# VHH binders against WD repeat-containing protein 86 (WDR86), part 9

Target 1, 376 residues: WD repeat-containing protein 86 (WDR86), of Homo sapiens (Human) (q86ti4)
Amino acid sequence: MGGGGSALRVCADHRGGINWLSLSPDGQRLLTGSEDGTARLWSTADGQCCALLQGHESYVTFCQLEDEAAFTCSADCTIRRWDVLTGQCLQVYRGHTSIVNRILVANNQLFSSSYDRTARVWSVDKGQMSREFRGHRNCVLTLAYSAPWDLPSTPCAEEAAAGGLLVTGSTDGTAKVWQVASGCCHQTLRGHTGAVLCLVLDTPGHTAFTGSTDATIRAWDILSGEQLRVFREHRGSVICLELVNRLVYSGSADRTVKCWLADTGECVRTFTAHRRNVSALKYHAGTLFTGSGDACARAFDAQSGELRRVFRGHTFIINCIQVHGQVLYTASHDGALRLWDVRGLRGAPRPPPPMRSLSRLFSNKVGCAAAPLQPA

## First folded at step 22 (VHH)

Design k31r (from h2a with D31K)
Fold by OpenDDE, last read:
Formats: C-alpha cells, sequence, structure tokens
Structure k31r (fold): chain B 376 residues (1-376), chain A 122 residues (1-122)
C-alpha cells in the first residue's frame, strides 16, 4: 500500500474548478485558471496566492504564465494579459466570437484557438490582431507554434517561415499548418476520423504528433503535409501528448498511458493503474507523472513502467499537472491546487550496464595461415 | 441541447436510503459514460460514481463503496444512484453529469443538471 504522501500544501482559494495550471519559465510562480472566472498567481516557494486576476466575465479555459505577464483566455470570448506583480489587467484581446479554448505565447506573439473555428495571432504589446487563420470547418481546439529559426532555411520554407508555422487541431478531424506571416494555410493534415484533441511538435524533425478521439496518434511532416506514422493501440480518445527524448507519451480515455518510439511508432510501454481517463502528463527526470479522472496523480518510473507513488487527496478530476524541482503541482476541478513532495522517487541509479569489456572482440586473431608458397 | 434533470433528493435520517434519478435528453445517451458528482456545502465538487455506456463497468469514490450503486436504463435514458447507509457527510447537492466529449479541463462535466439536494440529518 504505497503510502500516498500527504500534500505539502492545499491551495483552495478558487471558488470553482481549476481548468488549467501554468508554470512560469523560472519555476517561481504558478498560474491557475478557474471556473469561477478568475485566475490566481501563486508562489512556488510557499504556495501562497500572490495575486487574484479578476476581470473575465466567464470561466477561464486556459492560461499561460510568462516571465513578464500572465495570459488567460475565457468562454467570454476574450483573452487578457495581466501584470504579474500587481494582478492588474493590462490588455484585453477582443475578436473571437466564441469560446477561446487555448492560447500560446511565443516570440512576442499571442496565438489563440477558438470555437469560432478560427485561430488568431495577436501582437502582445499592441493588443491588436495581426492575423486570422480561417479554414477549419469546426472548432479549433489545440495549437502549437514552430518558430522561424526552427524551420529549415529552404527558399520555399523561407517565405513560409518568415513568421513561423502555426499548427492547429480541430473537431473537423484535421490539423492545419499555417504560415503566420501570410495567414495562409500551408498544409491540411488529413487522416484522423475524429477530433484532434492534442498536439505536440518535434521542432528539429519538423514533425507534428496529433492525438484524436479516433484513439490514434498520427505523425506528420508539417512542411510536406505527409502522414508519416499512425500509432494504433489505444482504445479510447487520446487526450494528452508529451514528447520527450524521441519518445511520445500519450494519455487516453482508455485509462492508460503509452510510450511510443517517435521514429517507428512502436509502443514500448504501457502504464496502467488509472481508474479513469488520463487527463494530464508530465515527464520529469526519469519519472512520468500522470493526472486522472479518478482524482489521483501518479508517479511512474518512465523506464520500467513501475508505479512508484499515488498522490491522493483531490476529490475530482486533475485537469493539469506541473513539475518543478522536487515538487509536483496538481490542479483539479475540485477547485484546489495541491503541492506534493516528489523526493525519493528517483530509483537507485541503475548501475551503469557493465562495460562489456571490448577486450574480447579483438582476440579473434584469424591466423591467416600463410599458404606455403609452393616453389616454382 | 443536452439536458439532465436530477430528482429524488430529500431529507433522510442517518442509516437511511435514497434513490436518485436523472433523466437525460438531447444526446445519444447510450454512447456516453455517465457520472454522479456531488457538492457539499462550502466544499468543491466531488466525484461519486461513474458507469460505462452499456453499464458493464462501474466505479465509485472510496467513501461510498459498498453503500452506493450507480445504474442506468438506456431505454429510458435514465441514470440512477441508489444510496444506502447514508451518513451526514453524504449531505450534498448531487449532479448527474455526462462524461466529456473532448476531455478538456473546462469541458469536464460541463454537461450536468441543476442537481438535487440530499440532506442526511437526525
Amino acid sequence: as target 1 above (376 residues)
Amino acid sequence: EVQLVESGGGLVQPGGSLRLSCAASGFTFDKYWMSWVRQAPGKGLEWVATISEDGSETDYVDSVKGRFTISRDNAKKSLYLQMNSLRAEDTAVYYCAREPEYYFGWDNFRKRGQGTLVTVSS
């Protein structure tokens, strides 16, 4: 009965479920977005609420914390930028006509996806929409961005890549690759027979991995639009993806996490122990952390697949998890943020595989028996 | 439009029994997992029980195991929660909820009814 370690701290200041949790780049702060229409900034040092971000007229769907600002999006069709010190709203981004589902801040640009079937890019500083990406036939759910410098310097890619590439996933069963500079659809990634729920980019490989309600993961070349691989083994919706060291981790409604070789599509490991859907994944230092609809977080040895710890305490689905240092952060629809000590989860360093003494390979002195030169 | 209407709540003594019902409409009921969730006064939402689309699988929060039974009638588009051996800590508004379609944080249990109040008191 692995002693479900007690939470270090329970932060229950939200008056509604927490939908998303974002960690600052420096790991010093957390941002939560909630059903109560607010976001909260927290210190990772002590778990105290540093600021209440109040202004949205509906529930916060997603949030992202940057060094200088916090960003939230909402069902009120707006995105807001906040001062991380004062908690004041600095900017309201208006233009979407339905629920803003996700946001991404990169390269001083704000990207957003919405149920209005569009994705948009905004100038962070000016608060103005710079481009609208229109072409999906249904709701845009997920998005990822590849910066221009991560793209190959091919002439064709140069024009397309001046502003980078935005990849979007939609309930229309497609992912789309957009040229950020022109706003044009570069590629439509067709193949899924269900909604694209999650997306991760392998930037060096120019590969997108999409997870879908069709229970598949698909790998795509984002430049050519070619489907590279289909990962088939899940029996439920693929809800979340994480790419780590050429391994794809997928969480599913089938209550499993699977680890796949990104290059081959082979499933190398299945993590079981969840009683409900896997809702969140985070890899950290050889440990795979999961959040689940069963209100528990778990720590697995990523290599062996062994369950190391179950974190019990939430009363509802864990929607998001973050890990920094020796602390696991879990955000739940029960309205609580919980902090957990994850010390000691590092398995004993496996002794380095015995250096196979390369010495034995050299001894096959194939005695070239010099065939005696028969005297002429 | 998805509609879920809970009924059967009321006042009951400790150790008593109550059966909650939920009438579902506006979606293909037999294609979705269904759940009961509850909210005690001044507390957050708590998951109580879940049942698979065909009723073949059920799961419960530990505190209600052996006392509560979730069931469904797909022909009637109805979800049920039989609650036995009720305790004071079971006092809450109980909600019938459809499992999410997309499993986003904000989509989770978005489709739920208005709830029915269960009060367990001597």
Scores: ipSAE 0.871, ipTM 0.948, lowest interface PAE 0.5, mean pLDDT 92
Fold by OpenDDE, fold request of step 23:
Structure k31r (fold): chain B 376 residues (1-376), chain A 122 residues (1-122)
Amino acid sequence: as target 1 above (376 residues)
Amino acid sequence: EVQLVESGGGLVQPGGSLRLSCAASGFTFDKYWMSWVRQAPGKGLEWVATISEDGSETDYVDSVKGRFTISRDNAKKSLYLQMNSLRAEDTAVYYCAREPEYYFGWDNFRKRGQGTLVTVSS
């Protein structure tokens, strides 16, 4: 029974539930977005709040921390950019007419999805909307971006790929692929019979993986729009996805995490022990970390599937988790950010499987016995 | 519109019992898992109990196990929480909440009532 170690630190400065947690690229800071309408910047070194980001008129739904700026989106239909040092609001992005659900910053562009049935792209610096992606028949929930350089250099793809591709998931049961440069819908990915809740891209492979309330994961070629695979075994909504080294990890309302081979769709492992829905996933150094509606985080050996540790202390659902170094960060709807020591969870590096000396297979030099040329 | 109305709260002595009720309307009640959550004064939200759509599955926070019982009557569109052996630490506003549809962080337990106050005091 791995000793449920106490949290290293409890950060309870928010006055409402924490909806999302973002880690800075350098791992030195965290950004939390909360039901209290604020975001907070934290130092990973000591867990201290560095800045309070105040300005939203409603709850913060999502946030992303970059090196130079913090971004938040809200039910007040706006997105805000913040100075990470001063906490001052630098920019307000206005245009959505309903809840902004998710944001993504990439290639100096800000992407957003909204319940107004649109996705949008904004110039980070100018604060102006560059494109509106209109076509979904219901709320846009999730989004992912594939940069132009990650797309194949095929002539057909070049025109489509000049600004990259945005993939969106919607409650209308579809995912859409958008040309960012033109704003045109490139593909509509049809197949799900429920809302598309989560989405991850395999950028080198141009494959999208979508999770849905229909309890399936689907793989798509984002260029052709072809459905490649359907992953069927969950018995509840697929809530979150993570792609790691051609393995897809899925968290579900059925209280399980499943690991799938991305290429075949085979489920290779099921992680159990959750009492409620799995709400968050993070793979780190051979360990799978989970957050759950049962207010616990868990560490599993990703290879064996064995539960290594349960992190107890939150009183409500863990909405988001991050891992950096030897510390697990959990953000909960109880209003707390908790830091946990995850040292010792690293399974002994399995010795590399003995390199089967491939040398023996090639030795079947079938000696082509040169038939003696009979002298004419 | 989803409506959840809690009732049954009040003042009770330690060791006493209360039964909370929640009347649900505006949605297909028997299609959703339901939960009780509570908020003690000056504290964050705490999950208390959950029940499946048909009542076949229940779960509780450890601190209330053996003392609290969640139940539902789908015909009456009602959720209940029987609370026995009440303690001072059970003092809180109790909310009836519908489980989320999409399980987004901000969507979690957004559909809840106004709450009912339970005060456990000598």
Scores: ipSAE 0.842, ipTM 0.937, lowest interface PAE 0.6, mean pLDDT 92
Fold by ESMFold2, fold request of step 23:
Structure k31r (fold): chain B 376 residues (1-376), chain A 122 residues (1-122)
Amino acid sequence: as target 1 above (376 residues)
Amino acid sequence: EVQLVESGGGLVQPGGSLRLSCAASGFTFDKYWMSWVRQAPGKGLEWVATISEDGSETDYVDSVKGRFTISRDNAKKSLYLQMNSLRAEDTAVYYCAREPEYYFGWDNFRKRGQGTLVTVSS
């Protein structure tokens, strides 16, 4: 059943685990950040390392790749911006006093979250902190951004919302919504009884979904602060989330992935096969890809739930995955980046259209709440 | 604050046995899954075995199944790896690891000891 012998390439240049993997928007480059204190740029055309990004004084926790610039953050309390073509460090963003856990570049702004209990926004070009978001009682773990043009009008001041809204999740069990222009906390999203580990926003970005060590996912209106739904079927920490076409996919320490209707909270499918936590998710073209603590990646048909392939070869947890074209990229704490050919994983050809029946039959047994009527 | 101290490594002939120990402190030991992870010379980290907080579930990488046994003593706050029928490819530094707090990539191997060397040589 398909294994590591099918990898297109194994890239073992890092001298430590790979903590994160980011694909450029144009799909031409990948960025990896590592325990060895470096980041690396890779070409998607041939899988070769294009640059070594050296400068951090401790492990690289996270990275984001744009077409013209790479961004890394680190346990050395800094963020760095790098030129994609030359590999030269262009800017060091200083101010955080503990681990910088996550960064996000959006709307020509750089956002960061840190164990120093703050989030911050920085001018990308000038390197100066524009705002500090202080109010969490513990580490800020994750963040998401809603641009001003995605927000409906609100009774709050329009000028205060001109920079959009930042949403942060914390080990203090709350998420917070911040007005970026003013630095003010607009809402505190209370309900979780454990750390908020992961966070996604819908499209448009005014509903937040949070996953927590309390084994729940919660949906929130970020404008009103109202808790809209609680998703309670997981039996362990919710580690990762992905929002796709009104569906929420969640990966958990309970070794499952679950698919939920975003609008109702109904769990419509559980994907089982993992022997340890599900650390990474990516939906692509009808296929759900997963990364796991059992060192395997997997591909499922998202509609049917059928396990299509197991990608074996890594020797330790897969921290991050990406898909571009017909290639799956997996980054692991074993220090390797692996490239896998996924051309045969488009999902099975669609069955013939169901024959028209004079008596309609409806079945939800396959895994979608609104499956088409099919004769049986 | 979290401390894990491995011991019991050494030189052993192929086919021999060795028992690794890990003393834990600075956290509530019986609330966490524990693992052994190894690194052979010139290779990346390899997960070896994992045990649940109460010891009721165990899992092993295929190459050691039937030869290695992971166990824990929650009263002594200790983790063990009994290694039988050792082979040259088992040569590695062995690390005792606790499950991560928050599951970020950089956190996955943070709560660990400094390792103990096992050398299997004929």
Scores: ipSAE 0.712, ipTM 0.889, lowest interface PAE 1.3, mean pLDDT 87

Design s31r (from h2a with D31S)
Fold by OpenDDE, look of step 22:
Structure s31r (fold): chain B 376 residues (1-376), chain A 122 residues (1-122)
Amino acid sequence: as target 1 above (376 residues)
Amino acid sequence: EVQLVESGGGLVQPGGSLRLSCAASGFTFDSYWMSWVRQAPGKGLEWVATISEDGSETDYVDSVKGRFTISRDNAKKSLYLQMNSLRAEDTAVYYCAREPEYYFGWDNFRKRGQGTLVTVSS
C-alpha cells in the first residue's frame, strides 16, 4: 500500500488554474503562470510567494524563469519580462496578433510561438522583434532552439551557425526548421498526420523528436529534414516528451507513458497506472515522475517500470511538474502549487550483478592422456 | 462557436437529489469526451466526472463515487449529472466542459458553460 505522501506544502495563492511551472536554473525559485492573468515567484526553500507579477490582460499560457529575469506569455498576445527581485515588469514584447503559446530564452534571445501562425525572436534587452518566422499554415504550438555551437560545422551549418536553428511545431501537422539569423525556413518536416504538440531536441541539437495527435513520435534530422524514425505504439495523442540519455519518454492521452530507445525507436517500457491522460513527465535520478488529468502525480522506477508512489491532493489536472533535489513540484488547474517529498523513492542501487568471474572457463585442461604406444 | 448551457441547479437539503443537464451546440458532440467540473466558493476548480464520446467509459472523483452518475444523450447533444445523497461539501457552481482538443495547460476545459449553482443546505 504505497503511502500516498502528503504534500510538504500547498501554495494556493493563485485565483485561477496554474498553466505552467518553471524552475530557476539554480533551483532556488519557481515561477508559475495562471489563468488569473498573473504569475508568481516562489521560494523553493519555504514555498513562500516572493513576488506577484501582475500586468497581463489575459491568462498566462507559459512562463520561463531565468537567473536574472522572469518571462511570461499570455493570451493577451504579449510577452513580458519581469525583475525577479522586485516583481516589476521590465519589458513588454508586442507584435503577436494572437495567443502566445510558448516562449524560450536562449543566448539573450527570446523565442515565441503563437496562434497567429508565426514564431518570433526578440532581443531580450531591447524588446524589439528581430525576426518573424512565417510559413506555418496554422497555429504554432511548440518550439525548440539549437544553438550555433551545437550544430555540426557543415557548410550549410555555417550559414545557420550565426544565429542557430529554431524548430517549431504546428497544428498544420508539420514542424519547421528556421535559420534564426536569416529568418528563412531551412526545412519543413512533413510526416505527421496530426498536430505537433510537443518537441524536444537531442544534445547537441541535431535530432528533433516530435509528438503528435496522430499518436506517433517522429525523429528528424533537423539539417537535412529527413525523417529518421517513427515511434508507433501509443493509442492517443502524444502530449509531452522528454529526452534523457538516448531514451525518449512520452506521455499520452492513452493514459500511458512509454520509454523508447531514441536510436532504434523500440519501446522498452510502458508505464501504466494513470486513470486519465498523462499531461506532464519529468525524469530525475532514476525515477520517472508523471502528472495526469486524474489530478495525481506518480513516481515510477524508470528501469523496472514499477509504480513507487502516488501523490494525491490536487483536485484537477496537473499541467506541469518539476523536480529539484528531493522535492517534486506540481502545478494544477485547481490553482495550487504543491511540493512533495520524494526521498526514499530511489531504489537501493542494485549492487552491480556480481561479475561472474570468467576465471572458471579456462580450467578444462583436457589432459590428453597419451595412450602408451604398445611396443610392437 | 462552442456553446454549453448548464441547468438544473438549485437549493437542496442534505441527502437530497438533483439532476444537472447541459445542452451542447456548435461542435460534433459525439466526438468528444465530456466532463463535469465544479467550483466551490473560495476554492479552485475540481474535476467531478468524465464520460467518453460514446458513453462506454465513465470516471468520477472519489468523493462522489456511488452518489453521482454522469450520462449523455448524443442524439440530444446533452450531458447529464445525476446527483444523489447530496452533501454540504457538494455546494458549488457546476460546469459542463468539453475535454480539451489539445492538452495544453491553458486549453484544459476552457470550453465550458456559465455553470449552474448547486447549494446543499439544511
Scores: ipSAE 0.635, ipTM 0.857, lowest interface PAE 0.8, mean pLDDT 90
Fold by OpenDDE, fold request of step 23:
Structure s31r (fold): chain B 376 residues (1-376), chain A 122 residues (1-122)
Amino acid sequence: as target 1 above (376 residues)
Amino acid sequence: EVQLVESGGGLVQPGGSLRLSCAASGFTFDSYWMSWVRQAPGKGLEWVATISEDGSETDYVDSVKGRFTISRDNAKKSLYLQMNSLRAEDTAVYYCAREPEYYFGWDNFRKRGQGTLVTVSS
């Protein structure tokens, strides 16, 4: 019974559930967005709240922390940019007409998805909407961005690629690929029979993986729009995805995490022990961390599938997890951010596979006895 | 519109029993898992119990195991929580909640009622 390690710290300053947790690129800060309509910046060094980001008129749905700024989106239909030092609101992005569900900052652009059935891209600095992506028939839930330099330099791709590609997932059961520069829908990815809840991109492979309420994961070529594979083994909604080293990890409402070969679609491992839905997952240094509706986080050996540790302390669903260094961060709808020590979870380095002594391959000098060419 | 209306809360002595009810409307009740959650004064939300769509599976927070029983009547579109051996620490507003459809952080248990207050006091 692996000793449920006590939390290093409990940060319970929010007055509502925490919906999302974002880690700064340098790993020094955390940003939480909450049901209380606020976001908070935290130091990872001591778990202290550095700033209260107050200004949204409704609950914060999602957040992203960058080095120079924090971004939040809300049910108040707005996105806000914040100064990470002072906590002051620098900019309000207005234009969505319903709940902003998710945001993504990349290449000095701010992307957003909304229940207003649109995705949008904004200039971070100017605060102006540069493009609206209209075409989904229902709420846009998730989004991912592929930068122009990650796209093949094909002539057709060049025009399409000038601003990169935005991939969106919707409750209409489709994902769409958008040309960011033109705002045009490049491809509609059809196949899911339920809402697309989560999306990850394999940028080098130009492949999108979508998870859905139809309990399937699907792989798509984002350029051609072709469905490449269907992953069929979950028995509940696929809630979250992570792509690591050509492995797809999926968390599901069926209380399992599955590991799939991205290239073949084969399920190579199932992680069990959750009592409720898997709500979050993070791979870090050979360990798979999970958050669950059962209010527990877990650490698994990613290779063996063995449960290494259960982190107990939250009283409600863990909505988001982050890992940096030797610390696991969990954000819960109970209103708390918890820090956990994850030292010692590294399985013994598997001894390097015995160097198969290449010596034995050289011995089969099959003496091709050159049959003497009889002189004619 | 999804409507959930809790009832059955009240004042009870330690060791007493109470039965909470939740009337559901505005959705296909028998297609969703249902939960009870609670919020004690000055504390965050706490998960209490969950029941599957057909009632075949149930789960409980450890602190209420053996004392509380979640049940449902799909014909009546009703969820129940039988609470026995009540303790002071069970004092809270109790909410019935529908399991989320999309499982977003902010969507989790958003479909809940106004709650019913349970006070356990001598």
Scores: ipSAE 0.819, ipTM 0.928, lowest interface PAE 0.6, mean pLDDT 92
Fold by ESMFold2, fold request of step 23:
Structure s31r (fold): chain B 376 residues (1-376), chain A 122 residues (1-122)
Amino acid sequence: as target 1 above (376 residues)
Amino acid sequence: EVQLVESGGGLVQPGGSLRLSCAASGFTFDSYWMSWVRQAPGKGLEWVATISEDGSETDYVDSVKGRFTISRDNAKKSLYLQMNSLRAEDTAVYYCAREPEYYFGWDNFRKRGQGTLVTVSS
């Protein structure tokens, strides 16, 4: 029912665009990082701001929220750890010499990537850099981590994986696999002809999926370095990826989302409702949520591909989304965090048995317009 | 390196008109979508209009449809916004923006000018 795109709540405390949004593992808090140089903690119970995290000297690029601590990184070349109860800055991680683009807290380690062409790992508690990962010829944009217990136990692979593997993606068109314990580059994943923008791991299969400005997604064996598959259908930069079981969802500057079979590379569905780039994806309980440069979020039935709702209200690009319980959270460059009621959004009914096609033409419908979409 | 310089702002009465210009340099202008984005006093950024590389596609926020026209001249590396029937709610700093390279949140508004102020008051 189209009762208008009103949010349950609009949180407009930031005085600049919100660049990233992170949900705590226990689901009780949200963290926003902003162009205004601050981060904010929010309660999921009532949507109120619980703390203002002030200390960065430039815009906050990315953030990650844990149950006891918040982590932010910034164009001021630092990373900060904050107490979630008091908002007190507990640690400043110094050493990067340019924008810190991404961070990842995993296995009690803090990883960071930077425009200084390095990634780093830090002791969370002591604030000391443990390793520098140097070898990329340009900016390091993305990170993913595979813990030691997720890697094969063969003697050779076990020794290489003692501290786990860090995977990085760079504007130099490569991804690299690093042995965290030694700091050594284990593999360089060559093939992209543009920047590597996004990266997800299928840890049980030891497979990395990379999305790039070259409009492709590529799958790699992170142990051997072999390129396994190339996903070619997008007509613009692949901005975001989501891995759901054996499906890869990709959001692109070509204004579509595509769903792919991870094992074969076949594109099985294209979602075409967006008027601008697709900047954010989140799969939740049979629903695919998207955030777009057209300032709208959307919910699709993941199985059928049907557009279920359009969330209108933001006035500029949605940078990040999260879903918790019955609430969609959207963070925008308009400076607002919005909370949306998503009750009743579930996957399509079980499909009937397949029938013969009523059309013998898959065909390019050159000269036919796509059916209009209706707002929810 | 990328440079975008807006001009043409000023004070105008309700119902009046202004034409904003944006001079571009330091990049291949005709390879990028361009946008106008505005920020009213005390409010967040609002997308106003967007135009494709060759000018064949345009889109506008609902509040300005029929009143504003975005255009570009690729030979002059210039972007324009013709604003007619101006209202008090159109008072804002107007920015010329290029499509981002990498689409990270912080990168989405980085390739833009310093802005030009439009004030609509009597």
Scores: ipSAE 0.683, ipTM 0.877, lowest interface PAE 1.4, mean pLDDT 87

